# Ledger of designs, part 48: VH-VL binders against Cytochrome c oxidase assembly factor 8 (COA8)

Target 1, 167 residues: Cytochrome c oxidase assembly factor 8 (COA8), of Homo sapiens (Human) (q96il0)
Amino acid sequence: APERGAERRDTAPSGVSRFCPPRKSCHDWIGPPDKYSNLRPVHFYIPENESPLEQKLRKLRQETQEWNQQFWANQNLTFSKEKEEFIHSRLKTKGLGLRTESGQKATLNAEEMADFYKEFLSKNFQKHMYYNRDWYKRNFAITFFMGKVALERIWNKLKQKQKKRSN

## First folded at step 20 (VH-VL)

Design ok4 (from oh9 with light chain I99V)
Fold by OpenDDE, look of step 20:
Structure ok4 (fold): chain C 167 residues (1-167), chain A 124 residues (1-124), chain B 112 residues (1-112)
Amino acid sequence: as target 1 above (167 residues)
Amino acid sequence: EVQLVQSGAEVKKPGESLKISCKGSGYRFSEYWLGWVRQMPGKGLEWMGDIYPDDSDTEYSEKFKVQVTISADKSISTAYLQWSSLKASDTAMYYCARQGWHYDESGPWGFDYWGQGTLVTVSS
Amino acid sequence: DIVMTQTPLSLSVTPGQPASISCRSSQSLLHSDEKTYLHWYLQKPGQSPQLLIYKVSNRFSGVPDRFSGSGSGTDFTLKISRVEAEDVGVYYCSQTEHVPYTFGQGTKVEIK
């Protein structure tokens, strides 16, 4: 019985971008684009005196970033796979080989590729609609907590100032 | 790690202007009061004033209010102490110091981190 | 201005012996939040001041347990249970309850 080679599903490694910001930085850092999602990861600064609200905001930003990275990594892989399958199918239908006489990968013209893009967008329309909805929901939550943190910072400053003046 | 790095020693003549600096690192510079403390040669510590870098809110000791100007540039995490006209009596060590605080507590406590000091010598 | 008075102004201690420094404020340092804003600093020879104790009795990070602060209202004490050679310097009490912030005269601690 021939051992069916288990196609190693290249599970997109949860590639935590190995970009380590400088230890002395008190700012968020933007890493290079991820190889799968093409999104630039943000490394969030953790302050010494992080409030519970600040921590919650940071976690929400991190979770949203991870969600975006996973979505686009999967979408890009699906797109690349379906694009390649489309090209192969069309070349086969035309009686053309996968390689040109010069040994280059055979490609379709812009008009044929336009059909692929239309079909791909149509097929994934609902997926993109749900993504956009969830994206807005997450960003609204982040913005809300950004406002809360900003108010907390103002309040903390005012408390300190009032203490100085109460004398 | 929290660090305050001050500008180097200064030798000036009476009547000259001077601006010394204190650069903060390892913390949120804009959200901590930064104070200036004078120490005359062989004497104790004197609080001169402090600044909140986020909005440049400044408080002075009455003794120093007309003698010096405290300012900050939060974009480069730097505070300044400036004299328009130095006197021989301004000869001292000047320290910048962070006022520590915690979100769970009701206000700033003492100066938890200090700069290395800037020696200012004013001589004829 | 709040006057901070330290006693003694100079102390010579044998290594391993305890030391005690008193600080008295001219006014109460008790705030409406029920906290007392008295602090202790050490300035070692040729160094910047460093925070030892904040709000009467809280040791700052990295401060040895041989240092302790106590007191209430206007009377405060810094104690060193066993003085070490590295404890040489000038100790200052300070208040941050009232502006302007003020320091004591300093207590010079020396080893015998």
Scores: ipSAE 0.770, ipTM 0.900, lowest interface PAE 0.7, mean pLDDT 92
Fold by ESMFold2, look of step 21:
Structure ok4 (fold): chain C 167 residues (1-167), chain A 124 residues (1-124), chain B 112 residues (1-112)
Amino acid sequence: as target 1 above (167 residues)
Amino acid sequence: EVQLVQSGAEVKKPGESLKISCKGSGYRFSEYWLGWVRQMPGKGLEWMGDIYPDDSDTEYSEKFKVQVTISADKSISTAYLQWSSLKASDTAMYYCARQGWHYDESGPWGFDYWGQGTLVTVSS
Amino acid sequence: DIVMTQTPLSLSVTPGQPASISCRSSQSLLHSDEKTYLHWYLQKPGQSPQLLIYKVSNRFSGVPDRFSGSGSGTDFTLKISRVEAEDVGVYYCSQTEHVPYTFGQGTKVEIK
């Protein structure tokens, strides 16, 4: 299958992300950094016989997937950028270099990093609350249209069976 | 796009059983009636019956109702035509074909896509 | 059962000339939804049948506009405005108005 163009703009590699249905997006507010961000989008099947309702559902699912991928790509980038800036600032304040004697990137201990994590969470709390609200709103809408499509398919099945039998 | 791929040619003896298959792809297999059509050598087309894979509802031509069994397994998008005891007169080409329909009722309700055919030869 | 009768059963045509095939049903093919379930198929030599025209006059996807269908009730016609070498084969009319579905005997179209 060809890769979606939006994924060609991925900002960072991370651990392998499992595909999640739109109703149950795989999103972490905060956790260990995702080492891989090769998140491939769902390729939605376009039926030959796609109804307007089915098209509306498919487009809503596509838009929700794009919205979700963009949100977490931006959040992961912001987290990484601000983390590096925090470390750089604290090392500079202590008069230390950006590299250890072994050439590895210098870092802060867990107690020093706790200040960063606390501030980052506080700074982004409202943003993630709005994300959660919008996520549920989108998934409720998707569920609603899934129900309408299911009823439409039952109706089409009944019409076909009636037409197959004698009037 | 829409494809119906049938099992390969069969050479059988009278009295043997046989089950031939038709696998659909590129469309929602369970939502379309799928029919079987016989063509005896040098002869025209004969509708044998069809199946709605979603619930295995079947319609048979009276001519074939006792001769064959039509079945489907929607989990693998496959329909079957089977004989419990073949006769020499069953020698023919067998086609599966999808009965087309459209949500806005503009569809054909005829056979819009056909398999490649399965030649069944029954001889001693 | 609805009997479908085609005429002629065989037709030899010079390339570029028109051809016409008639199909007559033993009962009206007009459904209560006011649509007529009469279809035309072409079976080229060594191939599966393919849908040409459905519901009297609608060309199926990929069918050239030199093919046209007409008729109503019990009398139907398939016309080929300019027969080409690739049009050789057996043409069938068919009805899906009533089970059992039935086909005409076929009209073999050849190039002379």
Scores: ipSAE 0.666, ipTM 0.877, lowest interface PAE 0.9, mean pLDDT 84

## First folded at step 21 (VH-VL)

Design jl6 (from jk1 with light chain D95A)
Fold by OpenDDE, fold request of step 22:
Structure jl6 (fold): chain C 167 residues (1-167), chain A 124 residues (1-124), chain B 108 residues (1-108)
Amino acid sequence: as target 1 above (167 residues)
Amino acid sequence: QIQLVQSGAEVKKPGASVKVSCKASGYTFTSYGIEWVRQAPGQGLEWMGWISPSEGNTYYAQKLQGRVTMTTDTSTSTAYMELRSLRSDDTAVYYCARDQLYDFHKGYSPFDYWGQGTLVTVSS
Amino acid sequence: QAVLTQPPSVSVSPGQTASITCSGDKLGDKYAYWYQQKPGQSPVLVMYRDSDRPSGIPERFSASNSGNTATLTISGTQAMDEADYYCQAWDSDEAYVVFGGGTKLTVL
């Protein structure tokens, strides 16, 4: 089977959200939806005394977020491009202009668009399956580390209480 | 082998009409569109219009509306482009090109094959 | 009318990488196409749908499209690559197809 050359899919430019949380905030912030992925990025708080486990959790969450942003940015871009091409091709075949007589953007009927969506989904089915699989794996890992961090915090609180009782 | 063979060079007077032919071979003529593009001397490419040989549907560039007519003869696998009311600024090499139909798997590849071009000179 | 802007000329030494840009409003949201035209010849499709390569086009040809700019890249440029290059995209008020102004690639 010839190795299908890795489609260097043009990565959608990572729209770094210009949202900057307040410097004195001790909380995670949710930014506005990214223009490409339409996902709201989370700005993770970094504690001054971040434990190695907390750091690992934060990094995993960040990496997962970036992965998710990139996936949907690329998927949305691909969808938009293919949709546009389909519409243009179909309108052209019909001898129709890109605009109606009223100046509105010409659109295809619901049936034609349904065909597009069906074919698009079919074409991208495997990609979506892999995405879903990886999404679950990543979220499971995050949840696992959240549990570890929670236990660590409980343990640290107990140690502090014991030290205060001994003094 | 896929080929588009165009008619020979034409010299026309202002106000005249020219009809350029494009004979297609090596593929199913009705399964593809034909596009027309022109290029003035030393200038870029200008899209003129498109025709579907299967349906006879056409779409022309707005600038050329009313002056251009595209037709096809499926029996001879030949496309025609007629430009009327010729002006000096219509002096150009005129190209026909094959237009692929949209394919969900392969996508769209416009202008994958071109004719050799037809020089049309409009001179007084 | 959507306008695609290309540099009028690009020069490159043999064996070097040539980059030809095509700029347009929201061009990155559309598919870009590239054509090569040698003097006295018809245009030839060299890239389609941003980065896809037609059969018979050398692997040294690649393309990308992001933001407002599509880029044709020719690695290991050869003397035979000297030509005019045109970008093309969909969607204008007047035409389904818009071409860039073209870029003359000179191999020095």
Scores: ipSAE 0.768, ipTM 0.914, lowest interface PAE 0.7, mean pLDDT 91
Fold by ESMFold2, fold request of step 22:
Structure jl6 (fold): chain C 167 residues (1-167), chain A 124 residues (1-124), chain B 108 residues (1-108)
Amino acid sequence: as target 1 above (167 residues)
Amino acid sequence: QIQLVQSGAEVKKPGASVKVSCKASGYTFTSYGIEWVRQAPGQGLEWMGWISPSEGNTYYAQKLQGRVTMTTDTSTSTAYMELRSLRSDDTAVYYCARDQLYDFHKGYSPFDYWGQGTLVTVSS
Amino acid sequence: QAVLTQPPSVSVSPGQTASITCSGDKLGDKYAYWYQQKPGQSPVLVMYRDSDRPSGIPERFSASNSGNTATLTISGTQAMDEADYYCQAWDSDEAYVVFGGGTKLTVL
């Protein structure tokens, strides 16, 4: 399931930031959003009887998650840094301080911010194009191995049925 | 050949004021900001404030509020910094620097070119 | 609020790699900038936006910024690199500009 990056980093749900996963679980589970990527990581279950094919699938999923987490963590950080410098530079041009008279952080109007969003996306177009290509490549590979695992499981069930009928 | 040429050294008494000039050349003066930074003898850099030549807008470091005035003359491509009510701890080299405002291709680059500095000595 | 801490001095032998650090709370969330000041001269911008190098600055200068620390790295250090080095970032809360205290690089 593809996830687009977040506009900014967020913490886990309010009031309960420290999530402690079960020590032992028989299932994959989803943790709180990562502070930097804003993606919820999957914590993969490793069964005791994991076949070599199942292991390859799990590792491919883990590697894909790590790659995705790193990409969006980096992209979110760059976006935040450039956004702040854009706002800072425009406020300086206007002769305004970084805070309003009420003490709140000064901002720009929606039209001014739209210029930033448009140019940021245009500047990063090639980087996102390569990300999309690699995302599809990884997901096609994952789907391929999911199919192979499914067939392996069906085959093992048929073998178990044959042994039961023979005995 | 971007250059910022500052006025000469000054000696002042406590309580006086000083006005340092910074003449820019080699670029479109109104397209870039001017930053002011000072450096006390043997010490580090201290930011003072900035001015936009195109808009005339200024922003001063909080420590200097009320004592500093920055202006420009676009017809001569010259920026000015005036510091009033001088004290002995205002003795420093005063620098002007060019401020490349945010550009989507070049990014933001404060202090990309510096003047040669102006020594202001405040002595009793 | 924002304070940028640099070591007061760093010494290296000619040809060795010099590393100058700049520490500040969550500095990796901001762009860091680096300036070189030789004795009796004005500062010169040597790195901007964490790792970008201005035209005319030798390729032996590089920089990085992550976590609480930005680092200026000079590979193949030469005698002409002996200078004071300042990091700079902006403070989003109140002040537009914060400089580090400076680091004197000595090439023995």
Scores: ipSAE 0.557, ipTM 0.808, lowest interface PAE 1.3, mean pLDDT 84
Fold by OpenDDE, fold request of step 22:
Structure jl6 (fold): chain C 167 residues (1-167), chain A 124 residues (1-124), chain B 108 residues (1-108)
Amino acid sequence: as target 1 above (167 residues)
Amino acid sequence: QIQLVQSGAEVKKPGASVKVSCKASGYTFTSYGIEWVRQAPGQGLEWMGWISPSEGNTYYAQKLQGRVTMTTDTSTSTAYMELRSLRSDDTAVYYCARDQLYDFHKGYSPFDYWGQGTLVTVSS
Amino acid sequence: QAVLTQPPSVSVSPGQTASITCSGDKLGDKYAYWYQQKPGQSPVLVMYRDSDRPSGIPERFSASNSGNTATLTISGTQAMDEADYYCQAWDSDEAYVVFGGGTKLTVL
């Protein structure tokens, strides 16, 4: 089986949002939209007595978030590059400049842009299908672990109540 | 085989005009654009302009606006670049290159084939 | 005018990896192209759309484009790779096409 050359994914620089939540916060924080992905990162709270199950859930959420950030950062970059190339090529074909006589950036009409969007979506259809599939898988796993953590918390509360009644 | 064959070297006086030809073969001439690029001796590449053989549309570098004219003859699959009011700083090797028309599926590969170049010398 | 900046020269020993950079404002938001030009010859497209390789170009040629810098990488550099290399991008205020100043790669 010929080793499919690893697509060197141009990793968009992980501009990890430098948003630092307050150190004393006991809650998850939502950061500003990332400049590349346009997704708002969640800063997950780490409790001092985090259970192994809670840790696993947190890690899974973090990994899923990172996966989403990377996917959309790359997709947005690809979209931007393709769009720019399309616009330039179309303007060039028309013999038009990049700027109008008024000095504004030359744009294509809505019909031409609709064609671009259609073709872009068509070209990336399979990629989006895989993304959606993987998104559902990841979210299902997260939901499953959320349920487990909830059960663990209930159980621990019940044990504590029993111990208090015995003393 | 895809080939772009340019006209021979030219020596011109200041103020004269030069017309360089680029004959294309091995592909459908009207399905691709033609780019023109020049290179002064020991210098980098400078984009001059573009022509669509199918539509006859042109776009020229601002620096050359009013002095350059690009044309095509589809019957002979030949592109032409005329530069007028020649100056000493126009001394360069002039290249034609094939420009792939934008294909959303295939991507865009500009300048995938080049002519051999035409030396134009502008001397008093 | 959008300016693409390249180092004037890069030297590499045979078998080593050569890296040629091309810097421009927001270059990473555009596609970058690379051309090889040997002395007395026409330019040859070696990389297109950041990282795509034309047919006939050796696999030792690769490229990337991120941030403000595009990079052409030649792994296992050979004597035959000695040439001038030009980056190119689209979109300037004055032209559709902008070339870098070129980099002379010397294989020592």
Scores: ipSAE 0.772, ipTM 0.915, lowest interface PAE 0.7, mean pLDDT 91
Fold by OpenDDE, look of step 21:
Structure jl6 (fold): chain C 167 residues (1-167), chain A 124 residues (1-124), chain B 108 residues (1-108)
Amino acid sequence: as target 1 above (167 residues)
Amino acid sequence: QIQLVQSGAEVKKPGASVKVSCKASGYTFTSYGIEWVRQAPGQGLEWMGWISPSEGNTYYAQKLQGRVTMTTDTSTSTAYMELRSLRSDDTAVYYCARDQLYDFHKGYSPFDYWGQGTLVTVSS
Amino acid sequence: QAVLTQPPSVSVSPGQTASITCSGDKLGDKYAYWYQQKPGQSPVLVMYRDSDRPSGIPERFSASNSGNTATLTISGTQAMDEADYYCQAWDSDEAYVVFGGGTKLTVL
């Protein structure tokens, strides 16, 4: 059994600015983009009479969101660090300063940066494939539970109509 | 085995120059950079500069700009660091270190091998 | 000038876990490197790119980088781990390479 290399979870600092919606909101709220993941967090509304299926759906959505936030926060951080390392290494190799004469941060040309992006994507291809696979699995599960919740709601509405006709 | 062997200890007067050598072995000399770091007695590490043996390109710490010159001899796989206008505060152990080139797959690991150090004493 | 700040000293009992921190502006956005220096010896790279371990470095050495603080962790600290430890990062502003002030690890 190939030892699953422990994905060193570079724990992005857990300080995801959790957008707190107004206390009286009866709707899901979308927060501003997270500074690390650049994903907009959703604050899920909790109904007073939440069914077990609705709760399960909400939890699954929350877990999937957290998983997405962590993945992209880590990817963006890794990308940023590798990009900086690449730029510094190339500038160093060229004997160029880290700053221009105008005091701006020295940059590489578009061609050199294209090579970096190509190689970065190539290196992370498998990681992205696994992410996509897991993303589809999670979303399929969410969709499935959405269907179940929809059916439950229909059934409850029908029962209420029958009870009103019998009285 | 990869080794960096530095020249022996030097004693210099203020205003003099010192040239420290670093002979590399066990790897392709032109495929890696050479870093120079110094350490004053009881103090931390201070980066001095870098040289590419293949290109001859150099990058020096701003504090040492104009006083330091780094060179390489590819025929002997030897790096040199010359420090001019020596002061008492230049008294330190000077280290050469191998600098790995950036690799897209492996990343970057600077200072993976170090010389044994060269003590330079600047005294009146 | 980017400054990397380390505690001047850390003490740990044998078998315990030692943690050495390195703090710097925007260090969380950069890779951190760690070096061990024993008295009278040259520095040795013990960790690179925040958490990668060179060949020959014991598994008890680990590192992480979170926020603006890099941390070197030595689990099951041994007497042989007594040394000065330096963090290092790249500086885009002035020095290109910056070292921390160093931390003396004492095993009591």
Scores: ipSAE 0.759, ipTM 0.910, lowest interface PAE 0.8, mean pLDDT 91

Design jl6 (from jk1 with light chain D95A)
Fold by ESMFold2, look of step 21:
Structure jl6 (fold): chain C 167 residues (1-167), chain A 124 residues (1-124), chain B 108 residues (1-108)
Amino acid sequence: as target 1 above (167 residues)
Amino acid sequence: QIQLVQSGAEVKKPGASVKVSCKASGYTFTSYGIEWVRQAPGQGLEWMGWISPSEGNTYYAQKLQGRVTMTTDTSTSTAYMELRSLRSDDTAVYYCARDQLYDFHKGYSPFDYWGQGTLVTVSS
Amino acid sequence: QAVLTQPPSVSVSPGQTASITCSGDKLGDKYAYWYQQKPGQSPVLVMYRDSDRPSGIPERFSASNSGNTATLTISGTQAMDEADYYCQAWDSDEAYVVFGGGTKLTVL
């Protein structure tokens, strides 16, 4: 389990009246869960005097979010499609239709479904291992650039203090 | 090596029945389903139903319920489709096709191999 | 039974890219399959599971499926690609197999 920080305001309800509207927001904004990935997107604030290093950090965070959103949207859809194909194939073998007499969707028992879940996880194990590795690599890079931005801001504060001393 | 060889063309009168055979080779017959599809001249593909050779279970398209019977003979690796009470609009090429059931390594692939087709002509 | 809609015909010049669509309600929630049928022949599977290509099918064949639409794409189209093309999926209501109406591809 890696140590990670949490963004402020990602735990607050969006109904508090202190926030600016999304198109006029002066802070990062956390939106509702995306339908396909089930992840909440962050809408990043772009300050007027953003340094090149600050822009690089923001772009890296945006790219990482897009990558993560796309991965889970694809995996959720694949899981759903594979599950439906498995159920349909087993119902075919049994000579059953897609719907029961009451009109509700036909299903398999828990033991049969457990076979699917076990094999799906096994089949996708390597893909998720590569995802986990890339996730840690991206988080390390983001943390590294956050440190560089913090140092840049300290350096700029020191230059400002040095300039004021000369006046 | 996988082959599905169907019986020859037939000409029938309205009200008769027809039974088309489909002999499978090159694979374990009872491990795969058999689908039946027909195609009227100049028209698209119409699914008719399927059968499980291992269990004999069937499922038919609603349009054909009551008129179609699908069977298999595992000793000869042969599937059969019988269509009764023939009408002129039953004139079509009838295909059998193999149904690869869900495999955790390969997934699901209906209609992976097709027979050559059997023309059934219904004329008054 | 037809819940999958295809254009009746598509024409393309040799060497150009052909695009054949298949539309159905929530089709992108299912795997789509594509078949090629040349005159007087049985259908042949050309794409399966949305975008997978069987062995023996040229790389110029590709496919995608998203939203309500699956698309078969043939790049560098050749005269030998003239055929009828059918999409296929299942219907979430109560059909194991649904075929599209077919699309006649002509190379002029």
Scores: ipSAE 0.581, ipTM 0.832, lowest interface PAE 1.4, mean pLDDT 84
Fold by ESMFold2, fold request of step 22:
Structure jl6 (fold): chain C 167 residues (1-167), chain A 124 residues (1-124), chain B 108 residues (1-108)
Amino acid sequence: as target 1 above (167 residues)
Amino acid sequence: QIQLVQSGAEVKKPGASVKVSCKASGYTFTSYGIEWVRQAPGQGLEWMGWISPSEGNTYYAQKLQGRVTMTTDTSTSTAYMELRSLRSDDTAVYYCARDQLYDFHKGYSPFDYWGQGTLVTVSS
Amino acid sequence: QAVLTQPPSVSVSPGQTASITCSGDKLGDKYAYWYQQKPGQSPVLVMYRDSDRPSGIPERFSASNSGNTATLTISGTQAMDEADYYCQAWDSDEAYVVFGGGTKLTVL
């Protein structure tokens, strides 16, 4: 399942570990986490003799991945901007500077930060509800097309065996 | 063609306010953020803040907190930046720029298109 | 907030390679962006996402970002490349936008 919360973001690997997918893979494969969405993309194999139905399934999976990656990257950006805005507003209300006397960025304690997390989740509740609904709709469609592809492959295997028998 | 067209130059006295406009064209205004950057004469670029036209969220640079307000009018595809209690050191060229949010294929280019700049002069 | 440090100026002979550095704490963990600004003009994006080049920017512009340093490299430098260059970082975890102080590239 994709990571949905901003509190548990992992940083992308350093520039030393940037990953380049193999060009000649004959199978789907999973790449490194995207720097901003924190989701690992799936790189889809395109066979030379892909059927129209197989193509529809692959495109639907690709589109769903792009939609999901875009949503979480933008939510993570919004989370970061709103978190800093909240911290600065609360520090200003307390009459404190944005930096400690040692020069480190001032922050709030865990209980104060819990208020931010509650407010962020509450503010974005409807957006996340629509995201969940759309996620399930897309995954239902993907499952439906997976079933159709499976039946197509079974039929092709049976037709191929019938040709060998009659020949 | 993507374009950001800003309002004309202004001369103000210390203590006054200024409101700079930035009219966007050639793209869906609510799909991108607007960032404001200023540049004092002979100086480098200084980020002022950001606004999301679709959500109305703003985030301002700390040194300007309390003096700046950024707004948008989605019906005219126009962003506004108002700076109050002007000081002599607010004399600068003020730029708006389009904020390209994350895109899976293109990634991140927050300042891909810039307005022509608006000179605001604050003098006694 | 992150601080990005650039040299104030860099001089290069025409046709030679210019390198402009941008230093910041763990900058390689962030995307770096580069802008060119000629006198009296607004800035123009010349490199993004560390090493990607926008359409319309000559291939002699390249960039890298590793460790604490991002570098803009201009090979075969021309007189038209004389400008101020600014690095910028976009950091969703720490600071939203930070510009370097700028580097004046002079082509002699």
Scores: ipSAE 0.013, ipTM 0.546, lowest interface PAE 8.0, mean pLDDT 79

